# Ledger of designs, part 192: VHH binders against c4kar8

Target 1, 263 residues: c4kar8
Amino acid sequence: MAELSTPSPASPAPLDGGRGDELEKFTLRGARQILQLLQDLITHRGLITAHTGGGHSFMTAVLKVDEERGRVVLDPSPDPQANRRALAAPRLTCVTQLDGIRIQFPLVGLGEGQDKGRPALFAPLPAEMLRLQRREFYRLQVPLAHELSCLLKAEDLARKPVEVSARVIDIGAGGVAVVVPTGAAEFVIGGTLPACRLALPDGEPIELDLEVRNLNRQTQRNGTEQLRVGLRFAALPRAADTRIQRYIFKTERALNAKARGGL
Below, E stands for the ipSAE of ESMFold2; O stands for the ipSAE of OpenDDE; V2 stands for 0.75 times the mean of E and O plus 0.25 times the DockQ between their complexes.

## First folded at step 11 (VHH)

Design x8 (framework vhh_7n9e_1)
Fold by ESMFold2-Fast, scan of step 11:
Structure x8 (fold): chain B 263 residues (1-263), chain A 126 residues (1-126)
Amino acid sequence: as target 1 above (263 residues)
Amino acid sequence: DVQLVESGGGLVQAGGSLRLSCAASGFTFSSYAMYWGRQAPGKGREWVSGISGSGGSTAYASSVKGRFTISRDNAKNTLYLQMNNLKPEDTALYYCARGWPSSYYDEYTAEYFQHWGQGTQVTVSS
């Protein structure tokens, strides 16, 4: 694929059309840059969520970059149905993270075969890769032991004010992701939740306004539903920004130290 | 089998008004937030407005705030968009969605677009 193609409806699209130009400055189109980034994913054993459409995805990894044949080799799913969906899909949207940096790329023309006697999936090298190398896109996975919570001020299904203590599952400079039981409160993308309180391990809770940016329903292994809510910090005071960044830095450093010492 | 059918578009002069409707079926309408989006000729998709399942919370893009009003009738499984003081830049295909495309908190990364309806065309002449 040496030429630019018209974007298909199945391609990921910006939520705000005006932000389409914003994404372009984070898009890698150089063959050498693409090869290097894919090789970095191999070196760091990066896990990739490959979206096959229709709400389906599977976990994969780049096993090899075949520069001579211009293709990437992926680890197939242990679920045969997931592999069948992937092969039938006109496009895979691959999402991963490397050192806190969000990476996204399309794969078109997926095939199956073998690599050194083992089952593998093959696709042409992507013509583009999105790399959001900015602090505002970094997300720290919050350790369960930290018990981070955010008290949300919202409305329930009967339009009554409710306060929901939501568990913080990830945090970055620009916002948090939280989980709430399905039905505990009503949310709308673009809506503002005023005077919410973010609890960090030290100090007083941070009071701030949060904007709802995304909503995802998840079914847990035990059959219960949770709602994952992505929230953007509205007007974040400098002192609060400093505390959040300090927490992220300290936690990442501690996690890296444990991983190195444990291995 | 989820189905969304948009209607109410047309040609209107600048400063005019239109009311769009979206008839929903195949799911419990009142349990889902609903959204209006649009795609202008030669531009990407743009989120316009959202409303919670109960109708208690609404949100609007800055470009339409104060001019457009989203509402719903859960007894009729119908979503509405009242568009006032229309401008030529409002010309677009308008569509409703049960769930807006997945995006990250900053909206710089979006995932699959789940468009259930075919949309309704709005053209605003100058």
Scores: ipSAE 0.323, ipTM 0.730, lowest interface PAE 3.0, mean pLDDT 79

Design x9 (framework vhh_7n9e_1)
Fold by ESMFold2-Fast, scan of step 11:
Structure x9 (fold): chain B 263 residues (1-263), chain A 126 residues (1-126)
Amino acid sequence: as target 1 above (263 residues)
Amino acid sequence: DVQLVESGGGLVQAGGSLRLSCAASGFTFSSYAMYWGRQAPGKGREWVSGISGSGGSTAYASSVKGRFTISRDNAKNTLYLQMNNLKPEDTALYYCAREYPSSYYDEYTAEYFQHWGQGTQVTVSS
């Protein structure tokens, strides 16, 4: 499911605005930071998908930052209808990628005119830009030989508390993905599972609060369905973070060595 | 065939209340977590709330927590959203969904909602 975490800038859907509080961590509001990021997009010739609402979007690029006029200059669409939708929209949601990092920002007050004699779209500089760090997307596929598990505290189908031992299939800085035995428990996206226990090699299980972030009903090759649950570390103690990062680093290094040497 | 039909939207003054309904068919309703999402003009799709299959666990977006209540009636195959103390910023087309794809460890940028109905329009005047 890593592909869903890092979609192509040419076709990404807009970010969920209901997560405004959670997005604050990744939101840039400093004028110099915003100017630098926009200039980086120009330098790397980054393609931008501009969403105009109502299921419509068009491809554009930042052509120039006009600091004197406090505005960004965008490449208009070759489709006149797309430009008219953009000009009529109360805001554009712009989505792009820079060096594997997802960038999103709003543009309000879009206008049209000319830059150096060529048609252009203009908007005031955004007051904020979202920059999601690449570290948040990294996931290590857990080797089956490691037999990593997480003991989850959840509810069963009868609303009774249950403890479920789930196999960890991937792990990253932000969480784990697990496989839940069929019929063992119910989950809801956004729900919190308190005091779960993550078992890593070497040492006592790590006690963590986990938030359910996704649910995927995966059909296996034999036709049976299993539930895959993506879980975010809701509160990660420093010692736990260190152990998880050490496990990821050592395992990645070992897998790379095996791939190169056939070991 | 999965079918979801939303209803209950309308025009309401700020501070008012509305109850949305979603009639589900084509699947075993009680076996699935259900969700409400919304999309305002010029904004991306926002996850609003979720409820587990049995109704034992719920979750809410920060923007609506304390004002909205999600519930379900599995005997009627119906999902509800009770919306209290409505604000102009709640103006949107509201959708219900059975499940959605999302990104692992993309905790601030995940897609939260897949729509299988037409939605119901909620307009909150100031």
Scores: ipSAE 0.567, ipTM 0.812, lowest interface PAE 1.2, mean pLDDT 78

## First folded at step 13 (VHH)

Design aa1 (framework vhh_7n9e_1; at its last look DockQ between E and O 0.53; V2 from the best seeds 0.00; counts 0 for: pae E 2.1 > 2, unsure alone 62.6 < 65, grease 27.4 > 24.2)
Fold by ESMFold2, look of step 13:
Structure aa1 (fold): chain B 263 residues (1-263), chain A 126 residues (1-126)
Amino acid sequence: as target 1 above (263 residues)
Amino acid sequence: DVQLVESGGGLVQAGGSLRLSCAASGFTFSSYAMYWGRQAPGKGREWVSGITGSGGSTAYASSVKGRFTISRDNAKNTLYLQMNNLKPEDTALYYCAREWPSSYYDEYLAEYFQHWGQGTQVTVSS
């Protein structure tokens, strides 16, 4: 009863246009490759963002792989509504990172149950996994202590201009992801936010034009919901790009030293 | 259970106008940004337009900007697309969606990520 298939091959074009054949070379389809990659995620305790559709996601992890039954076991959310969305979804799109490499895979046929007396979610092994080993997909997870923020010029629920200081949760060559309190402002995928300001620790804020690329109501591992906004840099000045790359490099160096030396 | 039902399609002359509707149910409509997309014969689905939950902000594909207007009536749980100065290139199945995949790395795995209607056909004759 665990036989499931991937969604149909016809998919909607993203805002940037589809480049599906470019991604094919990063796609793993072998059963042993998939099993090994899932086991690596378990071993390294990788956190996973599971997108349930309708602009919602929750944080989870692969707890184990049941090789005999061909199933993966996931950690449920403490938020019952997030679990209900996951169980009702025809597919979860799981996104994670392993040693700086973006991993993405679908899970279909999700069910609920118990694993060693603890609540768990179950799904058949994915038919494919995407392993995106390209530098343009790299995103640095910003340490909380840096208090990195981006001032967004948006509109509130009453259609009036507002400025929202949004915490930056990740940053890469092409953009940032930020979180805002639910209801602080409204966003639409494809919308533009001119003259936003990214505050880096080492100087004056960078003025950026941003485009909304992702918009998710994300339930955190602790059950708290917030609005995650994925933003692409538009018209990024060369000097701003250099400052962003320097921040990423310096922060990675500091995080590596902390992890190995215990600073 | 989320349901989206499009209507208002038909056959129109080039240069004409048409207004599409999308009736929404099964969710708090005003809390979600909404989108129109289209699929022309032999092509993939194309993002056309989006609107915030309150209706305060909109976005359009370059190919339709200035000709199409997205709007919503939250009291009636209905999304609209006013299409003016229609061209034969606008011929497509038009559908509404509650979300949209936004990047090429989502493309391969994103097909069931969205809640879509079944669409309404718009055919523009020369």
Scores: ipSAE 0.466, ipTM 0.806, lowest interface PAE 2.1, mean pLDDT 82
Fold by OpenDDE, look of step 13:
Structure aa1 (fold): chain B 263 residues (1-263), chain A 126 residues (1-126)
Amino acid sequence: as target 1 above (263 residues)
Amino acid sequence: DVQLVESGGGLVQAGGSLRLSCAASGFTFSSYAMYWGRQAPGKGREWVSGITGSGGSTAYASSVKGRFTISRDNAKNTLYLQMNNLKPEDTALYYCAREWPSSYYDEYLAEYFQHWGQGTQVTVSS
């Protein structure tokens, strides 16, 4: 009886062989490193965007790492539909940030159950975690206490011009991510939003053109659906760039000081 | 289940025109932006064009701007790409998509975006 060695599922070939090599240097594959990073996410109560496919995602968190069972415990969505999608998905893509570094990891083999009498999602430990340390990917998570807003000039579903005040959730030298209510406006990747206004705490709003780079529908913990819009600064005046950079540095410093118990 | 079926590809001479169609089903078509992409032999997928759900806003890659026109008929759940003044470099398998991996991160994780059609081949001869 020849034991049919089930072919190890071939790691999906990187879409672009060159890009794969570049990502490899940022990919953690060591069990200890993965466990440590997951534990760090727990410690920092890092919110994770879990992508289930089809443009859907929900907010979750790593609740526990079960080393003995080799599994991670996730907070389920308050939306049963999101959980169903997650369970049906062949792969869950988790995205988060720790200390300004973007972290991504796949989870496969999701199951539902209970942890300490509470509903939970379970998955085997990820085989790899991507930790992007490239400076170009750094984005400051905007503290809730220091709300930034961006007035977006877009079109509504009726093709009428609309201004949408969007909360900035992260900001970097190259752009912002914002959240808008679903249905408030229409966006298309590659589209330009002209003459938008980024409100910084230090003065008058900055007028700038924004390019839509990504769109993600998210169900929040409260069950509210929001659209996350990634926006690139299409044309940023030098003075504006300086202001943005100043804000980022100032805010980062303040956050770090607070984290150290200084504030 | 989301289904996207591309059609309208073929062989055309340089300077010629083609109109691609993408029939969509399994979701509320008008509620989603739609995209065209292409993949040339030996190259990765390239974003070509996008259109909002209502069709009010469009976007184009610089390589096709002024030559290609994206449109949609929401009543027919169909996405279109009018391609004019075709060039040999436009030779590719053309895909329609409901989602597009637009960032380095998304590209890496593009595998979970399963809402692509099988594509339609466009070949432009010199």
Scores: ipSAE 0.775, ipTM 0.931, lowest interface PAE 0.5, mean pLDDT 87
ESMFold2 (binder alone), look of step 13: mean pLDDT 79; pTM 0.803

Design aa10 (framework vhh_7n9e_1; at its last look DockQ between E and O 0.50; V2 from the best seeds 0.00; counts 0 for: unsure alone 63.6 < 65, grease 25.4 > 24.2)
Fold by OpenDDE, look of step 13:
Structure aa10 (fold): chain B 263 residues (1-263), chain A 126 residues (1-126)
Amino acid sequence: as target 1 above (263 residues)
Amino acid sequence: DVQLVESGGGLVQAGGSLRLSCAASGFTFSSYAMYWGRQAPGKGREWVSGITGSGGSTAYASSVKGRFTISRDNAKNTLYLQMNNLKPEDTALYYCAKEWPSSYYDEYLAEYFQHWGQGTQVTVSS
């Protein structure tokens, strides 16, 4: 009776050591840390972009952490199709921000059910959560009360020049994220949008070139599809940089003051 | 299901040319920007080029700018990469993609971007 030595599962090939090491510095694997971070997301009612693959994503939120059952409860999409995709996906990639820090975590084993009589998505607690603490990744979430807009010069689906007024959802020293209506314009990662105009509250719009760095299609809670576009400042004059930095600082201060009950 | 099938790779001498093709299916091809990437031995995936759904706008990595041309035929659901003046450093497995991770962090999580083909090997000899 020859004991068939079950081949030891091949250790996943070490991800290229240098980049992996950097990521590890920002990766939380401790159960307590993960639970705390999830709870923080709940407390802050942080919106999460859940990526299901295939270029599809939906907006969700962590509703509850069930420590006893070792699971997280998510708000389902109002779009049944999005939920189906989520359930069919081998992995859900969740992306959010807390206090300007990007948070990413995978969920596997997604299921549907009910929480307190309401439809909900369930997943086991993530094994790891990425929390990017690098200053270079810090972006101010633009308050809805302080709307920033960016006039994008792009091309429409007919290859005609079009100007699209896009709402700025976050801003940092290196760029902005904006939302545009689906179909308003075409974008390609790596593409340059010349002579765009960023409107700040303190004066005339800033003219600048933008580079497309990220494209995400998102279905909103209302079922409307939006395109989130991550844009890098391709060439920012020093004066413009100063204005942007001032805006960020001023806004952060105001937000912090409000959070402390001062406004 | 999204399917991408690359072809047109091969062995070419430095200074030579190749034209890669990517046949796409399983989605509305014209509605999406498409990308070429490559992976050299022992290196990560590198963005090479992108084109909008309509084909109106293109982008190129600095390393290939002026040498490579991305194009598409939406009627044929096909993406192309014309590669001219090839260099040994262009040796790589070339992939077409419907989506591209925007950051190195996304690359680690890019398992959900399963919209890569199997790739086509390009080898440029000195």
Scores: ipSAE 0.766, ipTM 0.933, lowest interface PAE 0.5, mean pLDDT 87
Fold by ESMFold2, look of step 13:
Structure aa10 (fold): chain B 263 residues (1-263), chain A 126 residues (1-126)
Amino acid sequence: as target 1 above (263 residues)
Amino acid sequence: DVQLVESGGGLVQAGGSLRLSCAASGFTFSSYAMYWGRQAPGKGREWVSGITGSGGSTAYASSVKGRFTISRDNAKNTLYLQMNNLKPEDTALYYCAKEWPSSYYDEYLAEYFQHWGQGTQVTVSS
C-alpha cells in the first residue's frame, strides 16, 4: 500500500531559525525588560523592518507603548498594500538595531485603528524580544553621508546583463546588505554575482564575488518599494578583508565619538 | 491565497530520472524567484535550487549541480525540477517555495512560508 505524504509536525521557531537553544540566552521575556527596550526604541526613533512573509517587508517604527492596555502602536505604511499584508499576516517579525545591537521580536494579533486621530497599527506587547549582543552578529549601519555603494553584475527583467549601483545599507565581516530599485535587476537566493565592486570611501573599489543569501521586497518609509538583497562575500582576499574591517572599525569609532560630543 | 502543489515524485532506481512539477496560484508567479527544497528522513530542510522570476538565472546546491535542472513556465504558472542520475541520497520529500530561509547575516530572522503543503516524495533505491 502506497503511503500518503504526511504534514510537517511543526514549523521552526521564528526567532531562532532552527537553533532555539543557542538563542535562549539572548531572549528577553520579562515584562519590564520588554517595556524598557520598546521605550528605548521609541526614544532613539529606531527604524524597524517588519517582515510580513512571502518575501515582503515594510519599514515602520514604534510610536508608543500603551502599558495600561498592553499594546504597542506602530506607524502604518503609506503603501496600502504593505498595510494589508501586515494585517493579513499571522505574525510580523520585526528587526531593528539599538546602539549597534540587533533586536528582533514577533508581533501577533495586529490590528488597525486610530491613535490621536491618525491611522495606526496596534498589537499586544510581544511575549519575547531577542537582543543579539554578540560580535559575530554585528552589522554596521552605513551612514548615508558615506554613500557606500556596490556595483552588481546581474541580469535585468529581459535576461540581459546589467550593472547596478546598489546602495549599501549595512556591512559586516561576512557581507553586505544592499537596496536596489524594484525592477532594476533580478536575483535568486543561492545565485553568484562575480566581479562585483564594493566602493569604500578611500582607495579603489574592492573587486569581489558575492552570493545572494537573502532577498525580500521592502516598502520604505516613503511608501516606495525596493529590493533588499543580502550578499555574502565569497573567498575574500586578506587585503580586502583588512580594508573592510578597517572601514567598519573607523566608522564605528567615529559614530561613537560623535555621540559623546567633542571628545 | 497563495497555493503551491507539488507532483511527479515516485520510486526510481539509482541512475534514473524524475521530473517534478509545482503548480502555483494566488500570486503573480512571474514576479518572484522560486525554489526547490527537500527534506530527507531525520534531517532539516535543504535548499536544492532556485530560479529568477523571468527564468534567466538559476542556482543549485553543489550536491545536485550538473544532475538537476530547474525551470519554469510563466504562462502555465508552473515550476519544474528535472532530476537526472538520481542517487540514494536524493531520497527526500521535495517541495517548492516562494521564499527561502535567511542567509548568514539573517540566520536568526524568522520567515513564514506561504505554502509548502504536502510535497512530493522521491525515493531512490540502490
Scores: ipSAE 0.595, ipTM 0.854, lowest interface PAE 1.3, mean pLDDT 83
ESMFold2 (binder alone), look of step 13: mean pLDDT 80; pTM 0.814

Design aa11 (framework vhh_7n9e_1; at its last look DockQ between E and O 0.40; V2 from the best seeds 0.00; counts 0 for: unsure alone 60.8 < 65, grease 25.1 > 24.2)
Fold by OpenDDE, look of step 13:
Structure aa11 (fold): chain B 263 residues (1-263), chain A 126 residues (1-126)
Amino acid sequence: as target 1 above (263 residues)
Amino acid sequence: DVQLVESGGGLVQAGGSLRLSCAASGFTFSSYAMYWGRQAPGKGREWVSGITGSGGSTAYASSVKGRFTISRDNAKNTLYLQMNNLKPEDTALYYCAREWPSDYYDEYLAEYFQHWGQGTQVTVSS
């Protein structure tokens, strides 16, 4: 009677925990850390892009952290429709940057009310905040005083070639984010924009190919809708890369100097 | 409410072809870029293709480039994916989407866009 050795149940293949594990390194879950980071956002008056779903977002800011009530106070959109979407959303995804580090956090249970007689949005404190410190995620916020522009070669709604001058809002080694007027051109994620021109302050524009990586419709504080386009440098010549890096470093240094009261 | 309904999936032999359709409703179809994605068993969602609202520009994942063709009929509010020279590795649940999250934030943003259908199963046999 040969004892049929019941094959030991194959250990479940490790869940693809790799991406999750990597993100965990950047995820703050401590109450004190979360409060501190929110307070830092308040102190720096950081603009937050609040994603409500459906490709819609609006600009907001953390106005206050109410520790006693365990809630965060947000600036409502000037667009009532955006606020309605926010309130209807099961989750608000807030995205911002502090010191070039991308911060992302979810808010759930959004409500409307008043703070000191002003309309405000309220949510419980986030349970977690993602702070991405990877160099690959570093983006310099382009100061308004140092306007960069990118001439995008795209197609309009009629499929005609158009050139759109887009304001660069952030720049990194890997790409740029730009804002364009809604309807100025059509974009598709994964699409390539060939022979675009990035204008840097130090010389002639850099010709480069851009890949669309992100599209977000945003309502500005003034009520104007804009399209934020995240663009990756598809092919960047070494000389161009050097120029971009130089610009980033120079600008960052200048900003830091100003922040320290030196200029 | 945004609704997307995929169809056209099925079992096909390697080297075969399928045409997927996605019927869209609840929004101005022509005003939005549309996307195809897929999810193979045990894998995450993968971007496959995208097309602008007008249909003037298209994009493809490297894995499907030259084999798949995305198109749309705005009059019919329908998105299409012609899949040629199918391979076993193309086996997946295929779904259409109105929005696609960024590469770096897929986990977080995907939860918000939720504008994809139930999907249509494509199985490619060797």
Scores: ipSAE 0.634, ipTM 0.873, lowest interface PAE 0.7, mean pLDDT 85
Fold by ESMFold2, look of step 13:
Structure aa11 (fold): chain B 263 residues (1-263), chain A 126 residues (1-126)
Amino acid sequence: as target 1 above (263 residues)
Amino acid sequence: DVQLVESGGGLVQAGGSLRLSCAASGFTFSSYAMYWGRQAPGKGREWVSGITGSGGSTAYASSVKGRFTISRDNAKNTLYLQMNNLKPEDTALYYCAREWPSDYYDEYLAEYFQHWGQGTQVTVSS
């Protein structure tokens, strides 16, 4: 392992949010299955979130699979600090979605170099990939044209109330993920944000209470750092839930129809 | 390098109190939310409490709310957990962290979180 800080052998076993045997049926271990899935990610130009630890991640993509050398080639960040974190990390935890299916895989032994004269990141092929074919893991990637936003009632760095209009980047049955500029407000996992307003197309914003479930400083594809906040819907009224589900369904249908017509 | 060092654990009888400390270095402490977690023997890691970088907001697991108080002293780069009315079910290794992972479902993918402490043992006798 790298010479980065890691838990001692006496530290607790990691928590994964699910039982290991319950996830085994979603785990791909065959070399050819892994290669095919990586090729599918390349073909669909899948956007990948690479977690470097310490509350940091960056957005990347698999550029190619080098079968002869047994490596994947990743797009580096324009932000040199994001690349330095990635290279210093003992592993990257990569998360993405393909055709509505959540995909996770680890990369260890990341190195930097050149690919066809362009900077690139390299890692050995993962030995395992998780392909989570469960509806409850689905998050609709919100089209930029929809300009979905969520008004958050939070506190700034001086502990003063602030309202932040956060862009919604994905939405599912149980919550949303949003991005805000780093430093615009403070959040803590487990904290609650009362009386937030989720703005969907067509209709009045939905007033709802949100719980912070995920908090990560994420370097975007353009190199800027933003705070990604994962938010769970609390106590959602049936009418609001129905409206959210209808938005997801209609948008998914429209995206699928566009993809078929675009092919 | 980021370092977190916990202290203040020990053996205490039920109903007693302990105060845990976490000394932080290698990063701008006040810029990060901080967390306490715990792991009881044979169980997965449990989120216990969190606090914003400024200390303006806190959050607690339902199992400890009203008994535990998280705080921080940004001038001393130190995170605290005051634990009152301790119960045998609070027996665990307690650790502080700068992140709390929630989206790593594969056990092998969820390992090796950086920038968290080695922990301090709390044992509560009945």
Scores: ipSAE 0.594, ipTM 0.847, lowest interface PAE 1.4, mean pLDDT 83
ESMFold2 (binder alone), look of step 13: mean pLDDT 79; pTM 0.801

